VH-VL binders against A disintegrin and metalloproteinase with thrombospondin motifs 9 (ADAMTS9). Designs and how they scored, part 23

Target 1, 201 residues: A disintegrin and metalloproteinase with thrombospondin motifs 9 (ADAMTS9), of Homo sapiens (Human) (q9p2n4r1735to1935)
Amino acid sequence: LPQNCKEVKRLKGASEDGEYFLMIRGKLLKIFCAGMHSDHPKEYVTLVHGDSENFSEVYGHRLHNPTECPYNGSRRDDCQCRKDYTAAGFSSFQKIRIDLTSMQIITTDLQFARTSEGHPVPFATAGDCYSAAKCPQGRFSINLYGTGLSLTESARWISQGNYAVSDIKKSPDGTRVVGKCGGYCGKCTPSSGTGLEVRVL
Below, E stands for the ipSAE of ESMFold2; O stands for the ipSAE of OpenDDE; V2 stands for 0.75 times the mean of E and O plus 0.25 times the DockQ between their complexes.

## First folded at step 14 (VH-VL; framework fv_modakafusp)

Design t02 (from r04 with heavy chain T30D S99E E102Q Y106A, light chain T94Y; at its last look DockQ between E and O 0.02; V2 from the best seeds 0.00; counts 0 for: pae E 8.1 > 2, placed apart)
Fold by ESMFold2, look of step 14:
Structure t02 (fold): chain C 201 residues (1-201), chain A 120 residues (1-120), chain B 107 residues (1-107)
Amino acid sequence: as target 1 above (201 residues)
Amino acid sequence: EVQLVQSGAEVKKPGATVKISCKVSGYTFDDYYMHWVQQAPGKGLEWMGWVDPYSGSTDYAEKFQGRVTITADTSTDTAYMELSSLRSEDTAVYYCAREGYQWYDAFDYWGQGTTVTVSS
Amino acid sequence: DIQMTQSPSSLSASVGDRVTITCKASQDISSWLNWYQQKPGKAPKLLIYSASSLQSGVPSRFSGSGSGTDFTFTISSLQPEDIATYYCQQYSRYPYTFGGGTKVEIK
C-alpha cells in the first residue's frame, strides 16, 4: 500500500482530493490527500473530534489592573478588562497537516482551519496579554483520539514573552493535550527543538 | 541530560565587578528563562532576576536593580550575570537556574554554584 | 512583593519520624508554590511543584499540600539522607520569593 499521497497518485491513478489509506510505520492510517491535481500533494489527518476539541486561542481581553489574577484565574464575562489585544485570534481545526517523513505536525498549515475571530492562530499555540501575574487565559486543545496517532513524550512547549506562563496538561497516552498560556504579553508554542512529533499507536 | 555549568570561584575587592557564566547543554537554550539566585553565608535563597534568551528581555529584583546585568548568548548557549559595585555583603554563592516547562514552572535544574568573595 | 514565612527555622527529629514544615504567603498565591531541598555544599533540588505535585524521581515519602496562603510540606518517615535545609518558593509573580528555610537534622 502507498506510504504517501504522491504514491497514491502514481500507484492507484487517483487524481481527486480525499481520504486514502496509507501504510505508515506498519499501520494502516486514513490520510486526507490534498492537492492531488498537482505534483506535490500534501498529507492531512482528519481529527475525529473536530473543531470542538481542537483549537488555538490568543485571548483578546486585558485586565484593567494587570497585577491581579482575579477569580482564582477563571475566565469571567464580567471581568474588569478591555478587548484591545490586537494579536488576538481563535482558530479551530478539522484536519492537521503531517510530515510523514519526520512524523511532525506542521502547526502553521491552516488550510483546514477555521478562524472565527481575529488573526489565525497556529495549531498547539495559545497566548494573551491579560495579566503580569500567573493567570493565563489563552487556551489550546489537542485531541488525536481515534486518528491512530499520539504525541510522543518528547513534545515540549515553551513560554515566550514578558511574564510568560503556561499550564499544559498531557494525557498519559499522548492523545490529549490542553494548555492555558499567556503573559503581559506572552504565548506558548511547541519547542523548536522537539517539534510536535507523533507516533503511530 | 540537562546540565548547567558555571564559571569558577572569584575573589574581588570592594567596588569591583564580577561576571559569572552559566553554560547549558542537553536542551534548547532559547526555550527557557534563565534565573540567577544569590545565597549569602548564613542566609537563604534570594532571587536576583531572569533573562529570556529568545528575546533578550530581563527583569531584576529591586535590591539589585542598577548593579546587575543578566544576558544570554544563544550562539554559545551561555547565560551571564554581571554584578558591579561589589560590597562585602555580596559575598555569596550565585546559582543559575532554569525555569521549567510543562506544568511545573519551577527551577528544575540548577548550576553548581559560583562562590564570590568580596574582601579588601 | 509576596513575603513567604516558613516555620520552623530548624528542627531535630529521629529516623522514622513524621516531619512537617509550614509556609505562609502574605497574599493569595493559589497553588503556585514549590519546595526545594538543599544539602550542604550542593545546589537546591526541586522536590514538589504546584504545591502538591511530586517531581519525577523524588521518593513518595515527600508530600505537599495547601492552597491560597497556607502550605505544608511533609516527610512521612524521615531518613538519614533527608538531612538538609528545605525552602518553599512562590512563583505566582515576580519577584519570586523564598521562605527563610528549615534546617532538618537527625537527633
Scores: ipSAE 0.029, ipTM 0.602, lowest interface PAE 8.1, mean pLDDT 89
Fold by OpenDDE, look of step 14:
Structure t02 (fold): chain C 201 residues (1-201), chain A 120 residues (1-120), chain B 107 residues (1-107)
Amino acid sequence: as target 1 above (201 residues)
Amino acid sequence: EVQLVQSGAEVKKPGATVKISCKVSGYTFDDYYMHWVQQAPGKGLEWMGWVDPYSGSTDYAEKFQGRVTITADTSTDTAYMELSSLRSEDTAVYYCAREGYQWYDAFDYWGQGTTVTVSS
Amino acid sequence: DIQMTQSPSSLSASVGDRVTITCKASQDISSWLNWYQQKPGKAPKLLIYSASSLQSGVPSRFSGSGSGTDFTFTISSLQPEDIATYYCQQYSRYPYTFGGGTKVEIK
């Protein structure tokens, strides 16, 4: 059985992009092979829960007074605030790229991501310039349920930025992660060391 | 005027540790990331890692993991890069470079570089 | 890691010539690419950020274009003071990585 999309081409004579079953770490997983007409097809995982549960956001509103955390930290898009953070954006994901060699999600591959607002935001990433008062508004969500994959315990995030704050929750089985990240300005991203390492369930 | 001023040249023996400083002025130190970049003689640029002076958070290139420590002292507006277990291949010029917090921010200001020579 | 393949490794051109350098990323890096100029014995200098944005104070003869995996750096009219090595750099994700550099000389 093929272990990557390139092997799918070789063994199956396949040239069309689509879902294929690959043997990954001893188990069959459904992988979307993209670029099958090329010499370098790439492997993607189709997210069962799609856009609603898999998205990354850099929030674009900034408080006039960065020392505040109004509404007990709850988001209010009708706030009296600056709406000029040019790096803001919202990206949702139908598929995510996976490196089957390292078993890491390539968060910056946006081939099957839709940016509905502003600038593209990598997978598993969030941020804002909302406040310096520990009031994160940027959000990200990961839902790997149904894919056959889960994040390993080694998967971790780093916080960057001025007055950066991150609140990240991971499910016990590693299939679900949600995070709020922000600062003045702040963000959270997967660590370069461990990144988003996944395992086969 | 923004300035990044690095400490002077170092000569070390294999196995030793070197600590380079990068003192900044002309801007708020903890409003920018500080990166370190290595450049071997006649070679290209290689990213080593970064520190967030505000939080102290760091991340390092895998190549230097376990040997490099990047720190920031906000009381003196100085970033440091410490490299241990020095090898001959660590002979290089080392640069500090600041990066803003915006997604599009690049290394807009660099230190003048510090030459480290590792020889027996 | 994201590999940055820069070409050519070196070039020689006359004053006033149009110079083009390319940089290819091993994966999509959107517009998170910078171009630096490094003169002998000096630190790199930022010229272009976010693929196509000209850094403040940089002459307009320098420009950048591209998105995704293929990027181009251009000097519209090469000047004597442009003798240097130029580097592309991706900052899409860590670790940040640089191209191999392009040494530009004057004939």
Scores: ipSAE 0.039, ipTM 0.648, lowest interface PAE 3.3, mean pLDDT 92
ESMFold2 (binder alone), look of step 14: mean pLDDT 92; pTM 0.940

Design t03 (from r04 with heavy chain T30D Y106A, light chain S50D S53N T94Y; at its last look DockQ between E and O 0.04; V2 from the best seeds 0.00; counts 0 for: pae O 11.8 > 2, placed apart)
Fold by ESMFold2, look of step 14:
Structure t03 (fold): chain C 201 residues (1-201), chain A 120 residues (1-120), chain B 107 residues (1-107)
Amino acid sequence: as target 1 above (201 residues)
Amino acid sequence: EVQLVQSGAEVKKPGATVKISCKVSGYTFDDYYMHWVQQAPGKGLEWMGWVDPYSGSTDYAEKFQGRVTITADTSTDTAYMELSSLRSEDTAVYYCARSGYEWYDAFDYWGQGTTVTVSS
Amino acid sequence: DIQMTQSPSSLSASVGDRVTITCKASQDISSWLNWYQQKPGKAPKLLIYDASNLQSGVPSRFSGSGSGTDFTFTISSLQPEDIATYYCQQYSRYPYTFGGGTKVEIK
């Protein structure tokens, strides 16, 4: 069995983008091969739970008084807020790109993402400019359940910004991560040193 | 056309206070942070602090904490940096620089610089 | 504070040479690093933001790369107008800090 999309072309004679079974680290995975008409196809993982559970957000509201954390940190669209954070955006993902050599998710590849508002937001990132009082509103969600992959324990997030905070919760099996990230202004992204490494289940 | 125009050069005695203005045009003043950067003669760049013109909130580098005050006047679209208890080591060029609250926090426009000389 | 160690402090190269400048951060700053050019008597000018993105209006001979702690700035073919001092700057957290600068001269 082929171990990447380029081998699918060579070994199977395939020329169509689509789902193929690859042998990855001794196990079968279903991988979407894109760009199969070219010599440099790309590998994507189709997310079983789709874009409702796989998304990244930079929240667009900014508190009039950034020293507060109103509503005990709960989000309310009727807050005393400016709706004017220019970095705001919401992207949801049907597929994510994977580098099969390093077994890392390429978070900045948005080919199979849909940006429904504002700017595109990379996978596994979030932010806001809401509050200096440790009150993050930006959120991201990762759900790899059913893909045959999980995040390794090495995955870590780092935050940027003064008053930046992150609250990131990983499931024990590494298939589910949710995060809230923000500051005045602040964001979080996977650490460049660890990346988003996955393993085959 | 975005412009940041700073007040002119100053000569001060040790122990005095200097207040530098940075008047902006070509953009909405209170939608961007305003930063101040010091460059001593023959030296590199050193961040002093910033102000959010909308809320008046500030943050300062520890080196300047207690001596620097950064303010913004949205009625005149002007930011100010005031440095008190001047020492000979404060002889430098001072820049204002704007940054957005966009995903990429970079200083995309700078003032022309204001030379402050602390003599004697 | 995040220390930015920039090297070399100065260099001389011929017109057309490839010039490489490095910055090392004292801790992981992801891609949150900018590069500036400063000519004598002028304010700094933003060239590269977020480690690798070319600012609008900047010639394509300038590029940046790197992530985490190790960053590289490259001029692919040095031109006479590129004589300047170049600074890296982290924006991961306050205080924002700059590298010590690299003075680039023509041989």
Scores: ipSAE 0.109, ipTM 0.684, lowest interface PAE 6.0, mean pLDDT 90
Fold by OpenDDE, look of step 14:
Structure t03 (fold): chain C 201 residues (1-201), chain A 120 residues (1-120), chain B 107 residues (1-107)
Amino acid sequence: as target 1 above (201 residues)
Amino acid sequence: EVQLVQSGAEVKKPGATVKISCKVSGYTFDDYYMHWVQQAPGKGLEWMGWVDPYSGSTDYAEKFQGRVTITADTSTDTAYMELSSLRSEDTAVYYCARSGYEWYDAFDYWGQGTTVTVSS
Amino acid sequence: DIQMTQSPSSLSASVGDRVTITCKASQDISSWLNWYQQKPGKAPKLLIYDASNLQSGVPSRFSGSGSGTDFTFTISSLQPEDIATYYCQQYSRYPYTFGGGTKVEIK
């Protein structure tokens, strides 16, 4: 059985993009092969829950007074705030790219992402410029259930930016992660050191 | 102290509409979602839907879709559940329950329940 | 919808006994599971949230474990005041759904 999309081409003579079964780390996984007409096809994982539970958001509102955390940190779109954060955006994901060699999700690949608002936001990333008072508003959600993959224990997030804070909840089985991130222009993103590493279930 | 106080028992005929209230105190009303849960006599709990008091946004279980309306009045810190076209099977205790603003929060406070009896 | 299968539907045990209730989800719900206690004629009370976290003010004899599809609720030493029906509830996705409940009685 092929271990990557390039091998699919070699072994099966396939040239069409689509779902293929690959042998990955000793198990059969369904992988979407994109760019099969090229010499460098890419591997993607189709997310079962898709847009509803796989999204990344950079919140666009900024408090007039960045020293506050009004409403006990609850999001209020009609807050006393500016709506001018240019990096704001919302992206949802139907497929995510995976590097089968490193077994890491390539979070910056947005080929099968839909940006419904603002600027594209990488997978597993969230942020805002809402407040410097530990009041994160940006959100991200990951749901890998049904893909045959889960995040490893090494998967970590880092906070970047001024007064950046993050509240991230990862399920013990590694299939679900939700995060709330932000700052005075802060964000959370998977650690470059560990990457967003996944394992085959 | 957080309190959710519901309106009193209701007796209705089939086809009628009932509206139950849930008045809260001890916390900021519009910082939490309000859910409604149905419990038929001797039966389990069934989620009906929720309202965001701040935005007025709602979501309902399919079973009640088209018959249930959940609203919130922030001026009185009161949530409402209206159920129309009542049937005998709607005879139950109805609870309001608070959850955090995040979608992954539990029902940490409940109303005392309101008994609705639907009979001819 | 996610079906929550709770077992047993009822049990009777002696004071001091260890009581175990299980809840199985029809699909993976990670740790998005709560346990509630409902005494006769009363509203449910949150005991455990996020599968294993003890709610504030709840006695330590109550505990929860599990993730994915299989969950367990435990009373380490059953007390007379624990007579109630216990429910699991998933909040992984809407609609939220409850288990069928487990009625716990004292012998």
Scores: ipSAE 0.006, ipTM 0.583, lowest interface PAE 9.5, mean pLDDT 92
ESMFold2 (binder alone), look of step 14: mean pLDDT 93; pTM 0.946
ESMFold2, look of step 16: ipSAE 0.007; ipTM 0.551
ESMFold2 (binder alone), look of step 16: mean pLDDT 92; pTM 0.945
OpenDDE, look of step 16: ipSAE 0.005; ipTM 0.538

Design t04 (from r04 with heavy chain T30D H35N S57N D59Y Y106A; at its last look DockQ between E and O 0.17; V2 from the best seeds 0.00; counts 0 for: loop humanness VH .283 < .308, pae O 9.9 > 2, placed apart)
Fold by OpenDDE, look of step 14:
Structure t04 (fold): chain C 201 residues (1-201), chain A 120 residues (1-120), chain B 107 residues (1-107)
Amino acid sequence: as target 1 above (201 residues)
Amino acid sequence: EVQLVQSGAEVKKPGATVKISCKVSGYTFDDYYMNWVQQAPGKGLEWMGWVDPYSGNTYYAEKFQGRVTITADTSTDTAYMELSSLRSEDTAVYYCARSGYEWYDAFDYWGQGTTVTVSS
Amino acid sequence: DIQMTQSPSSLSASVGDRVTITCKASQDISSWLNWYQQKPGKAPKLLIYSASSLQSGVPSRFSGSGSGTDFTFTISSLQPEDIATYYCQQYSRTPYTFGGGTKVEIK
């Protein structure tokens, strides 16, 4: 059985983009092969829960007084806020790119992402310029359930920016991650040192 | 190929205003911040601020607040830096440099620099 | 603001020598540090980003390491074309700040 999309081409003579079963770390996984007409096809994982639970957001509203955290930190779009954060955006994901060699998700690949608002936001990334008072509003959601993959224990997030804070929750099985991130201005993103590493379930 | 091309050298008197342009090509203008960096003669680099060409929003270093205006024209793929109330200390080479829009990133491409001389 | 202390301010070495420059941040900046090369009369050029990542097209003799507050830039084998001033820059927090620079010359 093929171990990557390039092998799919070689072994099956396939030239069309589509879902293929690959042998990954001893198990069969369904992988979407893109660019099969090229010499360098890419591997993607189709997310079962799609856009609803796989998204990244940079929240666009900013408090007039950055020292506050109103509403007990709850997001209110009707707030008396500035609505001019430059990095604001919302991206949802139907497929995510995976490097099968390193078993890391390539979060910056947005080929199968839809940006519904503002600028594209990488997978597993969130942020805002809402407040300097530990009041994160940016959100990201990862749901790998049904893909046959889960995030490893080594998967970590880092925070950067002014007064950056993050609250990230990971399910015990590593298939679900949700995070709130922000600052003035701040974000959270997977650590470059560890990457967003996944394992086969 | 990514290119940032700045306008030519300027000579100004104290109190005057200078406006420098930075025209880009080879990439989508509004996908990156445009930064401006000051370098006085024989001195180091100092970040002045950035503009988001997409939104037009800006952020300025405190040192330059009130005197600097950074703008972007997406119709011409050109960023501008305007510095008012010029002083002799403003004599420097000014660089435009793009950085990734997706938050904080390195300045991976730079303009060739514009020399501004402020003399009475 | 985050202060970046770069050392030494200048150095002279022979072709083929290992050159090391250090940069210290006044506070933890994680790995959000860049290294630039600036040749006389030219704009700075990005060499290293995220403390240790080599920019595309940059020779492998250039490297960076460190995290937190202490960072190191290394030229494994100094070449004549490496005569320049090198700067570190943090982009962990605004305003972005640069080190004072290190002028590298060849003996």
Scores: ipSAE 0.006, ipTM 0.537, lowest interface PAE 9.9, mean pLDDT 91
Fold by ESMFold2, look of step 14:
Structure t04 (fold): chain C 201 residues (1-201), chain A 120 residues (1-120), chain B 107 residues (1-107)
Amino acid sequence: as target 1 above (201 residues)
Amino acid sequence: EVQLVQSGAEVKKPGATVKISCKVSGYTFDDYYMNWVQQAPGKGLEWMGWVDPYSGNTYYAEKFQGRVTITADTSTDTAYMELSSLRSEDTAVYYCARSGYEWYDAFDYWGQGTTVTVSS
Amino acid sequence: DIQMTQSPSSLSASVGDRVTITCKASQDISSWLNWYQQKPGKAPKLLIYSASSLQSGVPSRFSGSGSGTDFTFTISSLQPEDIATYYCQQYSRTPYTFGGGTKVEIK
């Protein structure tokens, strides 16, 4: 069985984008192959739980008084806020790109994302410019259940920015991660040292 | 459209203080950080600090801590950088540069630069 | 503080040559790196943000790549107007720091 989309072209004579079974680390994995008409096709994983459980957000509200953390950190649409953070955005994902050599998710590939407001936001990232009182509002969600993949235990997030805070929660089986990230202004992303590594279940 | 216009060149003696203005137009002043960058003659760029005009919060690089004051006046859309106890090594071009609260913090607009010469 | 080591410090190339400049960060900065061009007597100009994203109005011969600690800036075909000093700059955390610069000249 082929081990990447280029081998699907070579061994099966396929030239159309679509779902194919690949042998990855000794196990079968369903991979969407894109760009099959080219010399450099790309590998994607279709997310079974789709857009509703796989998204990334940079929250667009900024407190008028950034020294506060109102509502015990709960989000309120009627906050005393400026609604003007230029980096704001919300992206949701039907598929994510994977580098099958490193087993890393390529978070910046947005080919199969939709951005429903504002700027595109990479997978597994979040941020805001809401509060200097360490009151993060930006959210991301990862749900890999049913894909045949899980995140490894080594995945770490790093924060960037003034007053940056992150709160990252991972499920024991590595299929679910949720995060809240923000600052004044702050964001979080997977560490380059660990990346966003997956294993085949 | 977006403009950052700095005050003119200054000649100062050692021990003096300089205050450089940076007046903005073409955007909402208190929506962006204002940064200050030093460039000594024939040298690279060195970040001095920023001010958030909305809150008045500042951050100063340790090299300049205690000598630099960065302020913003939202009534005139003008940022200021004041550097005290001037030394001959403070002879440089000083730039203001805005940065956003954006996902990607880049200095996308710069002032024209202000040359400060410190000589006896 | 995050140190940015930029190389080479200067280079000389012919019109049409491919030019490559590298920056190394002393610690992981993800993709939070910018590239600036500065011509003599002028303010720096942003070319590339977030390691690889081309700023609006910048010619496509400029590109950037990398993440983590190792970054590359490329001019695919050097033009006479590209004579300048180029700086990388990290914005992962304060103090924001610049590379030492690379002076590009025509030989």
Scores: ipSAE 0.007, ipTM 0.565, lowest interface PAE 9.1, mean pLDDT 89
ESMFold2 (binder alone), look of step 14: mean pLDDT 93; pTM 0.945

Design t05 (from r04 with heavy chain T30D S99H E102L Y106A, light chain S31N; at its last look DockQ between E and O 0.41; V2 from the best seeds 0.00; counts 0 for: pae E 8.4 > 2, grease 19.4 > 18.9)
Fold by OpenDDE, look of step 14:
Structure t05 (fold): chain C 201 residues (1-201), chain A 120 residues (1-120), chain B 107 residues (1-107)
Amino acid sequence: as target 1 above (201 residues)
Amino acid sequence: EVQLVQSGAEVKKPGATVKISCKVSGYTFDDYYMHWVQQAPGKGLEWMGWVDPYSGSTDYAEKFQGRVTITADTSTDTAYMELSSLRSEDTAVYYCARHGYLWYDAFDYWGQGTTVTVSS
Amino acid sequence: DIQMTQSPSSLSASVGDRVTITCKASQDISNWLNWYQQKPGKAPKLLIYSASSLQSGVPSRFSGSGSGTDFTFTISSLQPEDIATYYCQQYSRTPYTFGGGTKVEIK
């Protein structure tokens, strides 16, 4: 069985983009092969839960008083805020790119992402400029359930920026991750050292 | 159109202080970091530091720590770089450069540069 | 600090030639690398961001690749107007650091 999309081309003579079953780390996984007409097709994982539970957001509202965390930290779009943060954005994901050699999710690949507003936001990433008072509003959600993959224990996030804070929760099985990230201004991204490593379930 | 316009060339004596301005237009000033980059004659680019116009927060390269002050005036959409205790090795072109807060942001717009000459 | 080792320091090629510049980071910087072009007497110009993304308005003959520690900048077909010094830059963490630059000339 093929182990990557390039092998799919070689072994099956396939040239069309689509879902293929590949042998990954000893198990058969469904992988979407993109760019099959080229010499360098890319592997993607189709997310079962799609846009609703796979998204990344940079929140666009900023408190007038950055020392506050109103509403007990809950998001309120009717807040007394500046609402013109041009770097804000929201991206949802139907597919995510995976490097099958390193077993890393390539979070910056947005080929199958939909940016509904503002700037595109990489997978597993969130941020804001909401407050300096440990009041993160940016959100990201990862749901790998049904893909045959889960995040490894080594998968971690780093916080960057001024007064950056992150609250990230990962399910015990590594298939679900939700995070709130932000600062004045702050963000969270997967660590470059470990990346967003996945394992086959 | 995004523009970063820097102040004119400066000639200073050793020990003096220079303050360079970078006035921006065409975008929301406090939505981006402002960086300053030094380039000595015939040499490469060296990062000096940044300011967040929104918060006023700064970070400086160790090389310039204690001598450089980067500020931003949101009322005039102008960033400043002040370098004190000038030395001959501070003779260089100084650039301001816009940089977003996010991972995909680069120094996408630069000022035209300000030449500072330090000579006795 | 993250050191950026850029090579070569200079090169000379003919019009139409493929030009390749490399940049090595002393630490993993993911894809947080930019490539700039600087012509004499001018400010640097962003060509490539996030290691491989082409800046808007930049000719398609320019490209970048790599992730982690090893990066490559390519001009697929060198043009006369491409005479410049090129710099890589990491923005993974402060202090941000630039490569030493590569001066590109035409034979």
Scores: ipSAE 0.019, ipTM 0.570, lowest interface PAE 5.8, mean pLDDT 92
Fold by ESMFold2, look of step 14:
Structure t05 (fold): chain C 201 residues (1-201), chain A 120 residues (1-120), chain B 107 residues (1-107)
Amino acid sequence: as target 1 above (201 residues)
Amino acid sequence: EVQLVQSGAEVKKPGATVKISCKVSGYTFDDYYMHWVQQAPGKGLEWMGWVDPYSGSTDYAEKFQGRVTITADTSTDTAYMELSSLRSEDTAVYYCARHGYLWYDAFDYWGQGTTVTVSS
Amino acid sequence: DIQMTQSPSSLSASVGDRVTITCKASQDISNWLNWYQQKPGKAPKLLIYSASSLQSGVPSRFSGSGSGTDFTFTISSLQPEDIATYYCQQYSRTPYTFGGGTKVEIK
């Protein structure tokens, strides 16, 4: 079986974008091949649980008093806030790009993302400019269940920015991750930067 | 379209105070942090601190803590950096710089620089 | 504080040469590194953000790479207008420290 989308083109003479079975690290995965009319097709993983469980957010509210963490960190629409953080955005994902050589999700590839509000937000990232009191409001969610992939046990997030914090929770099997990230202003990204390390489950 | 215009050059004696202004135009002033950077003659760039014009919150590099005050006046869209107890080694060019968007964090627009000379 | 070690401190190259500048961080900064160009008497200009992303309007001969602690800045074909001092800068944690700079000259 082919090991990447270029081999699908060569071995089967395929010229259409679509789902193909590839042999990845000794296991069979269903990979969406995009750009099959070109010399450099790209590999994507279709997210079985879809965009409702796979999203990234930069939260748009900024506290009037940034020294507070009101509501014990819970999000409230009636906060004493301005809803005017210009970097805010929300992106949800139907597919994610994977680099099969490095086994990393390319978090900045938004080809199959939908940005419903504000700026595009990379996969597996979140942020805000809400509070200096370590009160992150930006959220991301990852659900890889059914894709044949999980995060490696060494996968980590790094916080960046003033008063930046992250609260990352991974499921035991590495297929589900939720995060809250933010600062004044702050974000979190996977430790390898624009890549997120995965393994074949 | 985006502009950061700094006040003119200053000549000061040791022990004096300097206050440099940075007036912005072409964007909403209180949506972006303002940073200040020092560059001594023939030396590299050194970060001094920032202000959030919206809240007035600041953070300063330890080297300048206690001598630097960074402020913002949203009624005039102007940031200020005040450096007290000047020493000869404070002779430098001082820049204001705008903090960009979260995912593209960088100093994307800079003022033209203000030369401060401290001589006895 | 995060120390940024930039090398070389200066270099001289011919028009058309490939130029490489390195920065090393004293601790892991992921990809939170910028590159600036500064010409004499001018303010710095942002070229590269997030280690490898090209700022709008910057020529494609400029590039950056790296993550963690080791970073590289490259000019693929040096032009006369590229005579300047180049600085890396980390923004992972305050104080946002700069490398010592690399002065690039035409020989």
Scores: ipSAE 0.008, ipTM 0.565, lowest interface PAE 8.4, mean pLDDT 88
ESMFold2 (binder alone), look of step 14: mean pLDDT 92; pTM 0.925

